# Miniprotein binders against Cell death abnormality protein 12 (ced-12), part 1

No score or structure here was measured in a lab: all are predicted.

Target 1, 147 residues: Cell death abnormality protein 12 (ced-12), of Caenorhabditis briggsae (a8xez1r348to494)
Amino acid sequence: SEIQKVLDIDSANENSEEDVEIWRTKLAEHRCGRLATVAMVLFGEKSPQDLRMLISENTMRIEGGKWQLIPMWMRCCDITAELFGLLPGRDELDRLISIIFSTDSPFPAVFSCIVHLFHRTWREMQAKGGEMDKVASFVLEQLRHVL
Unless a header shows other numbers, all headers, positions and changes below count from the first letter of the chain.
ipSAE, averaged over its two directions, is called F for ESMFold2-Fast, E for ESMFold2 and O for OpenDDE. V2 adds 0.75 times the mean of E and O to 0.25 times the DockQ between the complexes of E and O.
[cut] marks letters that were taken out.
The coordinates of atoms that the task and the answers printed are left out; those that the model quotes come from them. Centres of patches stay.

## First folded at step 2 (miniprotein)

Design kA3 (from d1 with E16Y R22L)
Fold by ESMFold2-Fast, scan of step 2:
Structure kA3 (fold): chain B 147 residues (1-147), chain A 91 residues (1-91)
Amino acid sequence: as target 1 above (147 residues)
Amino acid sequence: SPELKELIEEIYKLMYEIWKLLLEAEKLGDPEKLREEIYRLFDELLKLIEELQKAKENGDPEEVIQELKDRLNELRSKIEQLKERLEELKS
C-alpha cells in the first residue's frame, strides 16, 4: 500500500499494525491526506536523492529538533493548495488528484519547492518538534502576504 | 501605486518561471544537479518578497521599488541562462 510505503520511509523500521492504522486514520481525516500520500510517493519516485538528503539531514538533528515526515508533508500540501486556490473539501480535492499531478501541472514542482523551503526555514529557526505549525505559518505568510 | 502593483506582478511572473524550471529539471532527472541552483534562485526571490513585505508593513514600499526591480532583472537573467541550459540538455 501507499501508506505502508510512506511509513517505511518515515521510520526506517518495522511498524506495528497499530501504527499503520493510526496514520491511516489521521490521513483519512485530513482534507489533504490523500493529496499528501500521493505527493510523497511521487516525490520519492521522481526525486529519491532529494528525499534521501532531506531525511538524512533531519536524522542528524537533536531528538527535540526533528520534524516528523507525515505531518510535515501534510502541512506542505496545505500550503501548496492554498497558493493554488484549492480550498475545496476533501472529496473535491481527491477528485482533482489526477489533474494536480498531471505532467503539465506546476503543482508537483511547487510542492517540491515548498518542501525544501519548509526544511530550510526549520533549520534557520532551529525549530523544535512542537513548532511545526509555527514554521508552516511562517512559510505560508512569506509566500502569500506580499503576493 | 501602479509601480508597486507592477513589481508584485513581476514577482509572480518570475515565481512561475522558476517553478517551470523545477518541473523541467524533474522531467529530465536533474542532470548537472540543476535543481540545487534553481532552489537558490527561488531563495533569492523569497528574500525580495520578505524585503517588500517589511517595507509594506512600515508604510513605505515605494522606497524599495527600484532596488527590487534591479534585483528582479538580475534574477530574470539567471533564469534565462538556466532555461537555455535545460533546453540544450533536451537535444
Scores: ipSAE 0.006, ipTM 0.171, lowest interface PAE 10.9, mean pLDDT 69

Design kB3 (from d6 with E43Y R49L)
Fold by ESMFold2-Fast, scan of step 2:
Structure kB3 (fold): chain B 147 residues (1-147), chain A 91 residues (1-91)
Amino acid sequence: as target 1 above (147 residues)
Amino acid sequence: SPELKELREEIYKLFDEILKLIEEAKKLGDPEKLLEEIYRLMYELWKLLLELQKAKENGDPEEVIQELKDRLNELRSKIEQLKERLEELKS
């Protein structure tokens, strides 16, 4: 259900049952998988115009220059978790979800900023699909320099 | 702003201390409640860092800078309390 919501948000014409299972498996195995899923759903609910803009701009790029939504969100969550000094383990992050997304938590706001910064950096670097980690590393380093 | 630079450096120093506390707390047999409290302090510290960035964008108002200093001192005190409790739990 939540993974299907994320795929619906992407507006891509894939939507195969096989794709759903692949992403469900990847999200289950990643340390930030549950965190990313919650963050994606909340971002879509709170900032639907921003999400539509990000996806629209990505869609207009050449085939080899597009980012994939779920890997991007996982990288953005990873960066945000690293900046917050959260525990590296999956179980520890999952236990903190209620605190991370509480009304007074800075996590959603910082995550939102990182998503926009990632998108901008991807564009400025003229990144290709295989360069997700390179862009993520640059974004993290840029944030540490500013912060 | 030199004052905001100093505050930022102190905030980063406290992040380093909190990260060390997390590693030490993980060595306990049942660290979960203590870790949860440590992470709440990290969130307060991150809120302070975001407020510092807003103060910079708003031209470093003196009243805001003083509030940030007061909050930082309060967080430092709480971190010292956690350090003492952690040492007691090690014993």
Scores: ipSAE 0.015, ipTM 0.278, lowest interface PAE 7.3, mean pLDDT 73

Design kC3 (from d2 with R37L E43Y)
Fold by ESMFold2-Fast, scan of step 2:
Structure kC3 (fold): chain B 147 residues (1-147), chain A 91 residues (1-91)
Amino acid sequence: as target 1 above (147 residues)
Amino acid sequence: SPELKELKEEIEKLREEIDKLRKEAEKLGDPEKLELLIEWLEYMLKYLEELLQKAEENGDPEEVIQELKEILNLLRDFIEYLKERLEELKS
């Protein structure tokens, strides 16, 4: 599964089996969970060095200043969906997966750009782990002025 | 019905997003970003065409079918406008 591939990468970077199950549950409960999982796998396949860098930086951050990779991916997916005018419902988003992840689709490229912008914004704001939604709101507002 | 209410809300939401993207298109000076927008809108067009097909097959009310046709025409016009802008920017 695509979920397992992402979690295997994270596990190889010193995550426990219990952590893997927690993330799987969070992904299953989020409206963009399936969409985010596919986007994360494609990001990792296209830019494995970037994914490893993001995991490494998150691991090296001081406690309380860390941003969690998987929640960040879910927020980035929310932002991408909002910018592209995708339906808010989970079932509606799942129906679009084949189209938005087709070979010629711009969604993976835009998602990748948003991931990097989110990471940059987190650093510039000197955000702490509890401020995930604050950073996501700021990123979305900035993008609405650029597209 | 509840299903028709959801469909109408979906159509209204799509109109809002198209209008939002149209306003942002005036700010785009990067040909690559404009190309990405055009490609995404073409996928939206395909999704809406399939949605219209299903609505007609299911015998949905004519008012809903007409709303879908209107948003499809709006999207087609917008895509053509953006393609013209792209050609201008690449000149």
Scores: ipSAE 0.000, ipTM 0.110, lowest interface PAE 17.0, mean pLDDT 64

Design kD3 (from kD1 with R71L E77Y)
Fold by ESMFold2-Fast, scan of step 2:
Structure kD3 (fold): chain B 147 residues (1-147), chain A 91 residues (1-91)
Amino acid sequence: as target 1 above (147 residues)
Amino acid sequence: SPELKELKEEIEKLREEIDKLRKEAEKLGDPEKLEEIIELLEDFLKYLEERLQKAEENGDPEEVIQELKLLLNWLRYMIEYLKELLEELKS
């Protein structure tokens, strides 16, 4: 399974077959579930070193200060989809024109950048596990100011 | 130039109409109606592709050509999103 490939990279967390099925169901119910799955798989396949480094850095944090991979990636997909105008909210499509013209996979490319920004922001805010939505909101706000 | 300002205003109005159609499609839970909306958006895509080709052939300013390309790419992503939504409704 494509999602299983991604979960297998995080050897510090045992992801059962039941966990995989739960996330398949959640992705199937999400409005941008297929785009999200493709972006996640491509991140794992095209940036495996980056993914391993992100997971490693996360693993070194205290127990209450770690993000969980799939929930974090779902937030990153939601931010990406909002910026592209695929979800309700203010799109920033005009500011993404350079990336749109430079690549055949603009959604995964922007998603990748957002994942790195999310991890950096999580660290800088010294975020705890319950603050996923707070970090996501701050990431979206930062992107709108930087774009 | 006045002519380019008129064209930009036309492009902005088309963008607004496309967004309106996307929002209507999202409200529908009916696969048949969603298919009709996707077809309508594909017709808009053809119109914009022809407009872009004419702009390139006529030597319109690069700024105008870039704006049309941006709108076309945005519309393609909207159509892709709606097609994925349609497949989810069929499943």
Scores: ipSAE 0.000, ipTM 0.137, lowest interface PAE 15.6, mean pLDDT 71

Design kE3 (from d3 with E77Y R83L)
Fold by ESMFold2-Fast, scan of step 2:
Structure kE3 (fold): chain B 147 residues (1-147), chain A 91 residues (1-91)
Amino acid sequence: as target 1 above (147 residues)
Amino acid sequence: SPELKELKEIIELLRDFIEYLRERAEKLGDPEKLEKEIERLEKELNKLEKELQKAEKNGDPEEVIQELLERLYELMYKIWQLLLRLEELKS
């Protein structure tokens, strides 16, 4: 399944079995769970070098400064879904027109950009594990300014 | 099942998008017969919802549910492509 593929990618980051089951349930029950899961799988398959770089850089951080892959990816999916008008919040669909037109997979494409922006913002803020939502908020606001 | 719940939620999301498209097409005076294309997409969504109801009633296997999810994903992309055409018309 697509969810199992995401969980298999995440297993390389040594999440507990309890956390894995929590994320499986969240992905399965999320409003945009199918879109999210597909975007995550495509990121791993189409951008394996990028994924390895992100994981490598994260691994070298101090214990309190590391993000967890699936939680980070789910927040990136939530940001993407909000911008596309699929979740509550102000959409930016009109500003995404050029991106949507340029690709057969607009949601995964925007998700990929957001993942890179999230990782950069995490680094620049010197964020700690408990600050995932704070980083996500900054990423969303920066995207609204850039779009 | 979680997959059935997701499928139903996606159907509702796509209905919201179709209403958005219809609203925008009305404002543009439907220059490209876009209302007919929107109606076709709405009919496709209705067909998928009926197939979901049938699958639930019949206890169809997981593979049928996955096929419905894939078709919804494709329908979503068609809706986005139509939105692009609407924006081009107003440029």
Scores: ipSAE 0.000, ipTM 0.134, lowest interface PAE 13.7, mean pLDDT 71

Design kF3 (from d4 with R10L E16Y)
Fold by ESMFold2-Fast, scan of step 2:
Structure kF3 (fold): chain B 147 residues (1-147), chain A 91 residues (1-91)
Amino acid sequence: as target 1 above (147 residues)
Amino acid sequence: SPELKELKLLIEWLRYMIDYLRELAEKLGDPEKLEKEIERLEKELNKLEKELQKAEKNGDPEEVIQELRERLYELFDKILQLIERLEELKS
């Protein structure tokens, strides 16, 4: 599966305390935390086995409780939200979640593409944990050129 | 409704995460305190699931569903953070 490929690349050497702190900080932001949760739920609805595998394998493979793939997941949510023209602070409100969960929503497909693009870019740039935001900015810039 | 489907899926996923917490606690070999914490989370999830089922059966206003949604997402955040902490202890 594509998720397994992402896990295989990510799980090599990215257990940094900095990434964990970034995760904790971003979870406190309503926009990022809510959108990340919604993305996981949407992914779970479309691919429940893949979501369970993602959570279980990511946690088990990355010893020490460092969820390196989760910080990437949050960056992908941020990029997807920006591409959809979402504003910070209020976009997590009920109307937005209902739109994202609608049957014809492009959100899941776009999010999946962004996850793959982010990981590919991360590897190509030879980036490290502290460079998550740098990679995210680069990916967002490239996506804006095609839209 | 899409909101109701979302919450039911979230509840199912949260139950999986709680089961995973139990597996982690078992592997630590000192699970008594962790079992109590996990039990609290499971009890909260059971309560929220019951409230959601009651709201659906009674046709309660969307505001009630939205309140339950917020509480379920709060619970998700708690469980996610606990999983991270337990994995750190496992090391």
Scores: ipSAE 0.006, ipTM 0.155, lowest interface PAE 11.7, mean pLDDT 60

## First folded at step 5 (miniprotein)

Design mA2 (from mA1 with E22M E42Y)
Fold by ESMFold2-Fast, scan of step 5:
Structure mA2 (fold): chain B 147 residues (1-147), chain A 91 residues (1-91)
Amino acid sequence: as target 1 above (147 residues)
Amino acid sequence: SPELKELKEEIRELLKEIFKLMLEAYKLGDPEKLLIEIWRLYDELYKLREELQKAEKNGDPEEVIQELKDRLNELRSKIEQLKERLEELKS
């Protein structure tokens, strides 16, 4: 599956076909789960070097300071979807117009930027696994201020 | 509650200040590792916001609201101190 291809790059995970089904079910329960899956797959296909770098840097962190790929990416997708008005919440479409018109694939492009910003923010704040939501909230609010 | 409304507005105001500080620290290249302190301010504000939501759900106990006000004033002082340090670094 598309999800399996992404997970195969993450050497920290020993995912079986049953594990892939669990993640597929989790994503299907989310309103924008298909968009999340597509954005994740495209990130892996278009930016494999970036993905490998992110995973490598994460793997080098202390056990309690590592993010998990799929939960992190789901948070990044939620942020992207909210900004685009695809989830309930305040959208920022008007402020995203320049980005939308300059990009062939606006959602994956913004998602990619958010993934990199999330990773950088996680590192700079020395975040722990339990702080995923706090980092996500911070990233979303920071984006609202810089847009 | 009017008191909760006022606190929410003040928290929103402080969030704006924290993000301005964050951007300024990034622009300066974070010479004193200020980003870590700014994150701590954000963390305190985030927790205050959560406690405020709980107080709202539980019917605005006066003592809890006063504690939140005191914490907010302490945060405001720390933000002002950080602003002064950033201005000094510009020099």
Scores: ipSAE 0.007, ipTM 0.241, lowest interface PAE 12.8, mean pLDDT 72

Design mA9 (from mA8 with E15M E49Y)
Fold by ESMFold2-Fast, scan of step 5:
Structure mA9 (fold): chain B 147 residues (1-147), chain A 91 residues (1-91)
Amino acid sequence: as target 1 above (147 residues)
Amino acid sequence: SPELRELLKEIFKLMLEIYKLEKEAEKLGDPEKLREEIKQLLIELWRLYDELYKARENGDPEEVIQELKDRLNELRSKIEQLKERLEELKS
């Protein structure tokens, strides 16, 4: 399953502080469902060098200032889904038209961009582990302004 | 509140402008170490966003909103000054 592949990616990078079973449950219950786990798997498979870079940079953060991969990816999926109008909120579908028609995998493509923006924003904010929502909120609003 | 929404919008506009300035300074070989000053302005905008986030959590106190507006105006002025310096260095 896609869930198992996501867990394997997380385990290979040793960034989880939680039991594997907790992450399995959270991924299975994620509101974006299979769309989210497919985007995560594609990021790992199509951009392995980018993933390694993000993990490496995160590892250099002080203790308590590191993000965890699965929660970060889940937040990025929520942001992507909201922009696509798949979750309650203001969608930006009309601004995403060029991306939607330029690729067969528009959700994973936008998700990938959001992951990089989230990581950059996390670092610039010098965010702590408890500030995931604050960073996600800022990234979403910044994207609405840029789009 | 409508005032906090406008402040948030302005913060995002300034951050986007700073990102553009950082790229331009990098392309020019970072004359006068401008990237460090640009980075400092970005950090100040992040601090402003942090205060705005706390203000929303605490029910939009008017005194805090006015302080955020004043700080945003100061940052806007600094960003404009840096834009002018960078433009002169291009020529």
Scores: ipSAE 0.006, ipTM 0.261, lowest interface PAE 10.8, mean pLDDT 77

Design mB7 (from mB6 with E22Y E42M)
Fold by ESMFold2-Fast, scan of step 5:
Structure mB7 (fold): chain B 147 residues (1-147), chain A 91 residues (1-91)
Amino acid sequence: as target 1 above (147 residues)
Amino acid sequence: SPELKELREEIKQLLIEIWRLYDEAYKLGDPEKLLKEIFRLMLELYKLEKELQKAEKNGDPEEVIQELKDRLNELRSKIEQLKERLEELKS
């Protein structure tokens, strides 16, 4: 499954069985859980070098200064959906997945830009783990201002 | 109207161009962080396309059509500048 592929990627970070169960639950409950899962699989397939770089750079950060992969990915999906004016409900987003990831869709490319922007902003702000929402809000506001 | 159809075609052509620029900048390793600027222009083009769809449905007045044309011309200029910068980086 797609969820299993995402968990396999995350396992490279040596998470416990308890952590895996928590993330599985979060992906099932969050409005962007399905969207984030598909985005992760496709990003890994189309840009494996970028995914490896992002994970590697994050892993090398000091303890307490690392972002968690799945929460970060879900927040990047939220930001991208917000910028495209997509409806916020899970059922609405899930119905759009095939369209969002179709051949001519701008969503995957824009999402990739947002992921890199989030990672860079995290670094420049010297963010701590508890500041995930602060970084996401900053990224979203900067993007909204330019539009 | 003929004017709205022409605008739609121009937006379509600029979307093709901006996607090509995204691919080129990405392959170069984004030396001047051009992907961020490309992303902004891409979103602006999609917003313009959405507004054009509303204008077509509502039969909007000439003033609205003129504003869409002005915004499209501004975006075209920015895309041409970006294309020029990218060509310089390739050389």
Scores: ipSAE 0.005, ipTM 0.163, lowest interface PAE 9.9, mean pLDDT 73

Design mC2 (from mC1 with E44M E71Y)
Fold by ESMFold2-Fast, scan of step 5:
Structure mC2 (fold): chain B 147 residues (1-147), chain A 91 residues (1-91)
Amino acid sequence: as target 1 above (147 residues)
Amino acid sequence: SPELKELKEEIEKLREEIDKLRKEAEKLGDPEKLEKEIEYLELMLKFLEKLLQRAEENGDPEEVIQYLKDYLRWLRILIEKLKERLEELKS
């Protein structure tokens, strides 16, 4: 239903039901699993205006029926997981310890900051759909400098 | 119920212990600070396990139960990662 809400806002498309099931499957198979879905839901609940802005700017379907917002959120989840040491790569746990102690939702909190940085970077680079991984790499490198 | 009252009291006691360890960690140097931080996270793990048990007993929404399960899985991985880092710092 969280994914359904995102798709319902973006589209009156008859294929929305099929798209929801596809993305539910993709998120269930994602390396971070349900953690990504929970982070997206909390983002929407705490920043509904920001969610509406992201939908208007990034959820646009491209030739081939790809959803920009969900792929972006999946990359943001991967970046968050890497910083917390849950994925291969250099973690930044030492710099995140204070956040772990200060909030009962450290992963969603960091994820929300990353979503905003990703969106800003995407716009500044004037990135296109095929450049999602390039933007993700740049965002991760920027984060390591500001942490 | 008596069971619910006892559970709430146990949860409050664990929360107080967690707060004390967090404040103590602020005054320590490495690697002792990391050792205390790991102890804090292990107590937080125990606290969340009690919250999950209470949520299941109360019939809380499946969304809440699933969130707690995912959080616990992540926290266990994080604790193991930090223990590995502590081993490296001590060697």
Scores: ipSAE 0.013, ipTM 0.296, lowest interface PAE 8.4, mean pLDDT 68

Design mD2 (from mD1 with E44Y E71M)
Fold by ESMFold2-Fast, scan of step 5:
Order: sequence, then C-alpha cells, then structure tokens
Structure mD2 (fold): chain B 147 residues (1-147), chain A 91 residues (1-91)
Amino acid sequence: as target 1 above (147 residues)
Amino acid sequence: SPELKELKEEIEKLREEIDKLRKEAEKLGDPEKLEKEIEYLEDYLRWLEILLQKAEENGDPEEVIQYLKLMLEFLRKLIERLKERLEELKS
C-alpha cells in the first residue's frame, strides 16, 4: 500500500516517546488490549481504504473535535465484546483471539460496523475530546435498542 | 436504522459461535493451535513493518507513522506474551 506523502509535520501529532510508552502501557493493561491490537491489524489488512479514510477525516477536524485512534478502538472493542457476551476477564479474551478472528467469524464485520457507527455518532453529536465515554455509551445503547 | 438492522442477525450468530468457542477454551490451550496463531501474528507483523518502511520513505503524515509504530510495538509484545503462554502449556 502507498500512503500519501506529506511534507509538513503537525506538531500537534502525538509523536513523542512518552506518548508511545503511555499508549503501549494502557493497551497492555486494558482487558481488551490484545483484542484491540489484533482487530486493528486485521482491519488495516482487510480494509486499508476504510482505515485511511477514518484517520484522514479525523485529522481534518477542528482542534478539540478529534478522537484519538487507540482509545476509540479500545471502546469499540469493549462495545463489541459486551454485545457478544464475551466474559470480562482478560485471560478468556486472550484465549479466544484466534477463534474470534477466524475466517468464518462475523466478529471482524460487526467490529467494523461499530467503528463506523462510533465515527458517525461522534460527528452527529459534535463531540469533543474528552467525550469518548459519552459517545461509546450512546453507541452501546443504540445497539442494545435495535437488538 | 437500516445500517443497524443488518447487524442484529450477525450479532446473534456471533453470540452462538462464541458460546461454542467458550466450550473450546481448553483447546486454545492446545500448543499446536497457539503456534499457528503466533505464526499468523508474525506474518501481520512483517506486513506492518513493510508498511511503516514505505510510509517513512514517502514522508507520509506523522500521525499515520506514529500509529503504525504504536501498533508494531503492541503486536511485538502480544507475540512475546503468547510465546510465554505456549511455553507454559508445553511444561
């Protein structure tokens, strides 16, 4: 895949060593951290156009109106796991990863839909940074209502 | 909504599959299955490393480059932890 070249680097980007360490630690500690990591890798491989679009659209939003990719994906994984009745323990989620992402599993497709729904809901609510939990709660309630 | 209507059937189907998979949780303790999962993740790691190299060579947006670096770090750690789990199962 060819990624668009950019000459200017925005200093607002989270590119410090400290930021990377913080997110790595948070993903390692979160119950869905491994699930989220595998889901991101699979999404990128199977839907590179969608991933690029999501990042691009978010990057073009005004200051304070952007979501952070890693926290967003973690919330989307939480929503997906809850809807599918996965046990809350980290060990069980880790053990189920290979099966959850098997070729015949609908998990990737449902997860993808939840990611897009989260993105759309963020836009429609005109959400700001710091309101990620509010948006996630709303998305979960919408899904519960239609099920 | 029309978008969510189609998800209902897929979510119900996945719940049934997950119930079956919970009964198979002990088989995820199978060294052979875990080895195959590790191999799969190592393939994805190589793919991401190639993407990162291309992104850096082309001067892609810093946010994209940082995202790829972050995913690579987490994936490497995940693979390491799974290998530790595999050693436990072989013990």
Scores: ipSAE 0.000, ipTM 0.222, lowest interface PAE 13.8, mean pLDDT 63

Design mE2 (from mE1 with E10Y E76M)
Fold by ESMFold2-Fast, scan of step 5:
Structure mE2 (fold): chain B 147 residues (1-147), chain A 91 residues (1-91)
Amino acid sequence: as target 1 above (147 residues)
Amino acid sequence: SPELKYLKDYIRWLRILIEKLRERAEKLGDPEKLEKEIERLEKELNKLEKELQKAEKNGDPEEVIRELLKRLFELMLKIYQLEERLEELKS
C-alpha cells in the first residue's frame, strides 16, 4: 500500500516499530491521507536525491533541532490541502492555477515545493523539535506572500 | 481553453481510476458492499462532466471552472481512500 511505502521511507530514517503503528493509523484516518501518502511516495520516487539531502541535513543537526519525517510531511500536507481548499482555511487556488495546468500531478507538485520550503524555513529559524507548528504557520504565511 | 482541456483530461483519468477500483472490488467478491460506494463516485464524476460540458457551451466564468476543479480533487481523494480500503482487505 502507499501508506506502507511511506512507512518504509520513514523506517530508513531510523524510526521505531511503536512509532510506525501510530503513524500508520494517523495517515489512514487523515482527511487527505490518501492524497498525502501518494504525494509522499512520489516525492521519494521522483526526487530521491532531494529526499536523501533533506534527511542527511536533518540528521546532522543537534539532537533538539531535528524534525521527524512523517510529522513534517503531514504538516506540509495540511498546508497543501488548505491552499487547494480541501481543508478549512483560506484557499489560494486562483494563484495555483498555472502550477495545476503545468503538471499531471498538481497536489504532489505543490507538496514537493512546500517540503523544500519547510526544510529551508526550519533551518533559517534554527527551529527546535517543539516548534513544528510555528514553522508550519510561517511557511503558510510565506507562501501566501509569494503566491 | 487550456483549463477546459486539463479538466477533461483529469475527468478521463479519474474515470480510469474508478474502473480499476470496480475491477478490484469484483475480484474480491464485493466485500462490505463497496460496489454501491463506487457507483456513487461514478455518478458524481458523471455529474461533474455534465457541469463541465455546460460551462464549455455557456462560456461560464472562471469561478465555475475553479469550483469544478475543487470537486474533482475531492472526488480523487474519495477514490484513493476506497483504493486503500480495498488494498487492506487483500491481507
Scores: ipSAE 0.000, ipTM 0.307, lowest interface PAE 10.3, mean pLDDT 77

Design mE7 (from mE1 with I16M K20F)
Fold by ESMFold2-Fast, scan of step 5:
Structure mE7 (fold): chain B 147 residues (1-147), chain A 91 residues (1-91)
Amino acid sequence: as target 1 above (147 residues)
Amino acid sequence: SPELKYLKDEIRWLRMLIEFLRERAEKLGDPEKLEKEIERLEKELNKLEKELQKAEKNGDPEEVIRELLKRLFELELKIYQLEERLEELKS
């Protein structure tokens, strides 16, 4: 399944086996969980070099300064959804996935840009693992100014 | 609001981080210049905290809270950039 592909990518980033079940549950419960799953799989298939680079750069950061892949992608999906005015609950977002990822949709390209912006902002802020929400909030507020 | 909670919690965290950075600066080269920068950042944090307290007491609109968040994030970036400079000097 797509979820399993996401978990396999995350395990390469050195998460524990116990964490895998936690993330599986969080992906199932989060409003953007399926959206994030699809976005990660498509990003990996469309831009494997970018994904490899992001994971590699993150892995080389100092202890405690690394982001966690699945939480980061969920935040990036939340930011992208909010910028597009997609505020419905999980079931409604799930129904929109085919439209969100259609060939003419700007969503995948904007999502990709936000992932790179998040990574850059994380680095510039010297963020620690517990500061995911801080970085996400900063990225979202800055993007709101340009729209 | 979630934004108000975040602002309060983050101001508290940044105040602790500033104290940590001041302690680090004492053991590094040219601590007088670093000490002045840290003092200016602490002043900005104090001003932001006072404006937040006023906004909360007055029930100010979301636009005011968003402006405080923007200023908080700009201040956070400056503090984290200073932390990195101090770490590089330590190496």
Scores: ipSAE 0.000, ipTM 0.096, lowest interface PAE 19.8, mean pLDDT 71

Design mF2 (from mF1 with E10M E76Y)
Fold by ESMFold2-Fast, scan of step 5:
Structure mF2 (fold): chain B 147 residues (1-147), chain A 91 residues (1-91)
Amino acid sequence: as target 1 above (147 residues)
Amino acid sequence: SPELKYLKLMIEFLRKLIDRLREEAEKLGDPEKLEKEIERLEKELNKLEKELQKAEKNGDPEEVIKELLIRLWRLYDKIYELRERLEELKS
């Protein structure tokens, strides 16, 4: 899968199966875990070319300058939830999933825009792997100032 | 940028959807409001069923019929959800 390919490259010859288990655990523990999972499936279905381009560009970066897919997705979900003014509780987010992903919902498009903005900001800042939080904070502040 | 302006508009509309859902959840504590909302949705369902029958009889494009069916299923699901919540309040 595209996710597995990115994780394999980022592992620096480490065991990718262990990395996958770590990220699955993080996803299960996070308040946006369910939201991120649904968003990932829908993004892959509706925008497969965008997903391929994002992963391809990330793969071409120097070692240490790459982002990891699952942490990036979770950060983008956090930014989206923050902008909507959603309470931090997992129960509220889980209850809202059906409406968030309904046929007329703008959420997939909003989330997609945030993902692309995050990716562009990562590139412009020449961010390193340990700077995920710095990039996420910058993106959130840019959106707050414009919105 | 145009992207950020579009994002702003989409977030604003999503906030309205969330507000509507929260108002509906607050109705959970009021059986009378739930009953009235169910009645309203049942009337919309009847209207939409008539629109679907008319579209089928007229031989409207498949895209039109598909859109009406999707809207019908959403109303069915919503009505069933509200009825379940009403039963919870009664017990």
Scores: ipSAE 0.005, ipTM 0.210, lowest interface PAE 10.0, mean pLDDT 68

## First folded at step 10 (miniprotein)

Design z13 (from y6 with L52F)
Amino acid sequence: SPELKELKEEILKLELEIMLLMKEAEKLGDPEKLFQEIYRLYFELWKLEDEFEKAEKNGDPEEVIQELKDRLNELRSKIEQLKERLEELKS
ESMFold2 (binder alone), alone request of step 10: mean pLDDT 79; pTM 0.755

Design z14 (from y6 with L72F)
Amino acid sequence: SPELKELKEEILKLELEIMLLMKEAEKLGDPEKLFQEIYRLYFELWKLEDELEKAEKNGDPEEVIQELKDRFNELRSKIEQLKERLEELKS
ESMFold2 (binder alone), alone request of step 10: mean pLDDT 79; pTM 0.748

Design z19 (from y6 with A25L A55L)
Amino acid sequence: SPELKELKEEILKLELEIMLLMKELEKLGDPEKLFQEIYRLYFELWKLEDELEKLEKNGDPEEVIQELKDRLNELRSKIEQLKERLEELKS
ESMFold2 (binder alone), alone request of step 10: mean pLDDT 77; pTM 0.694

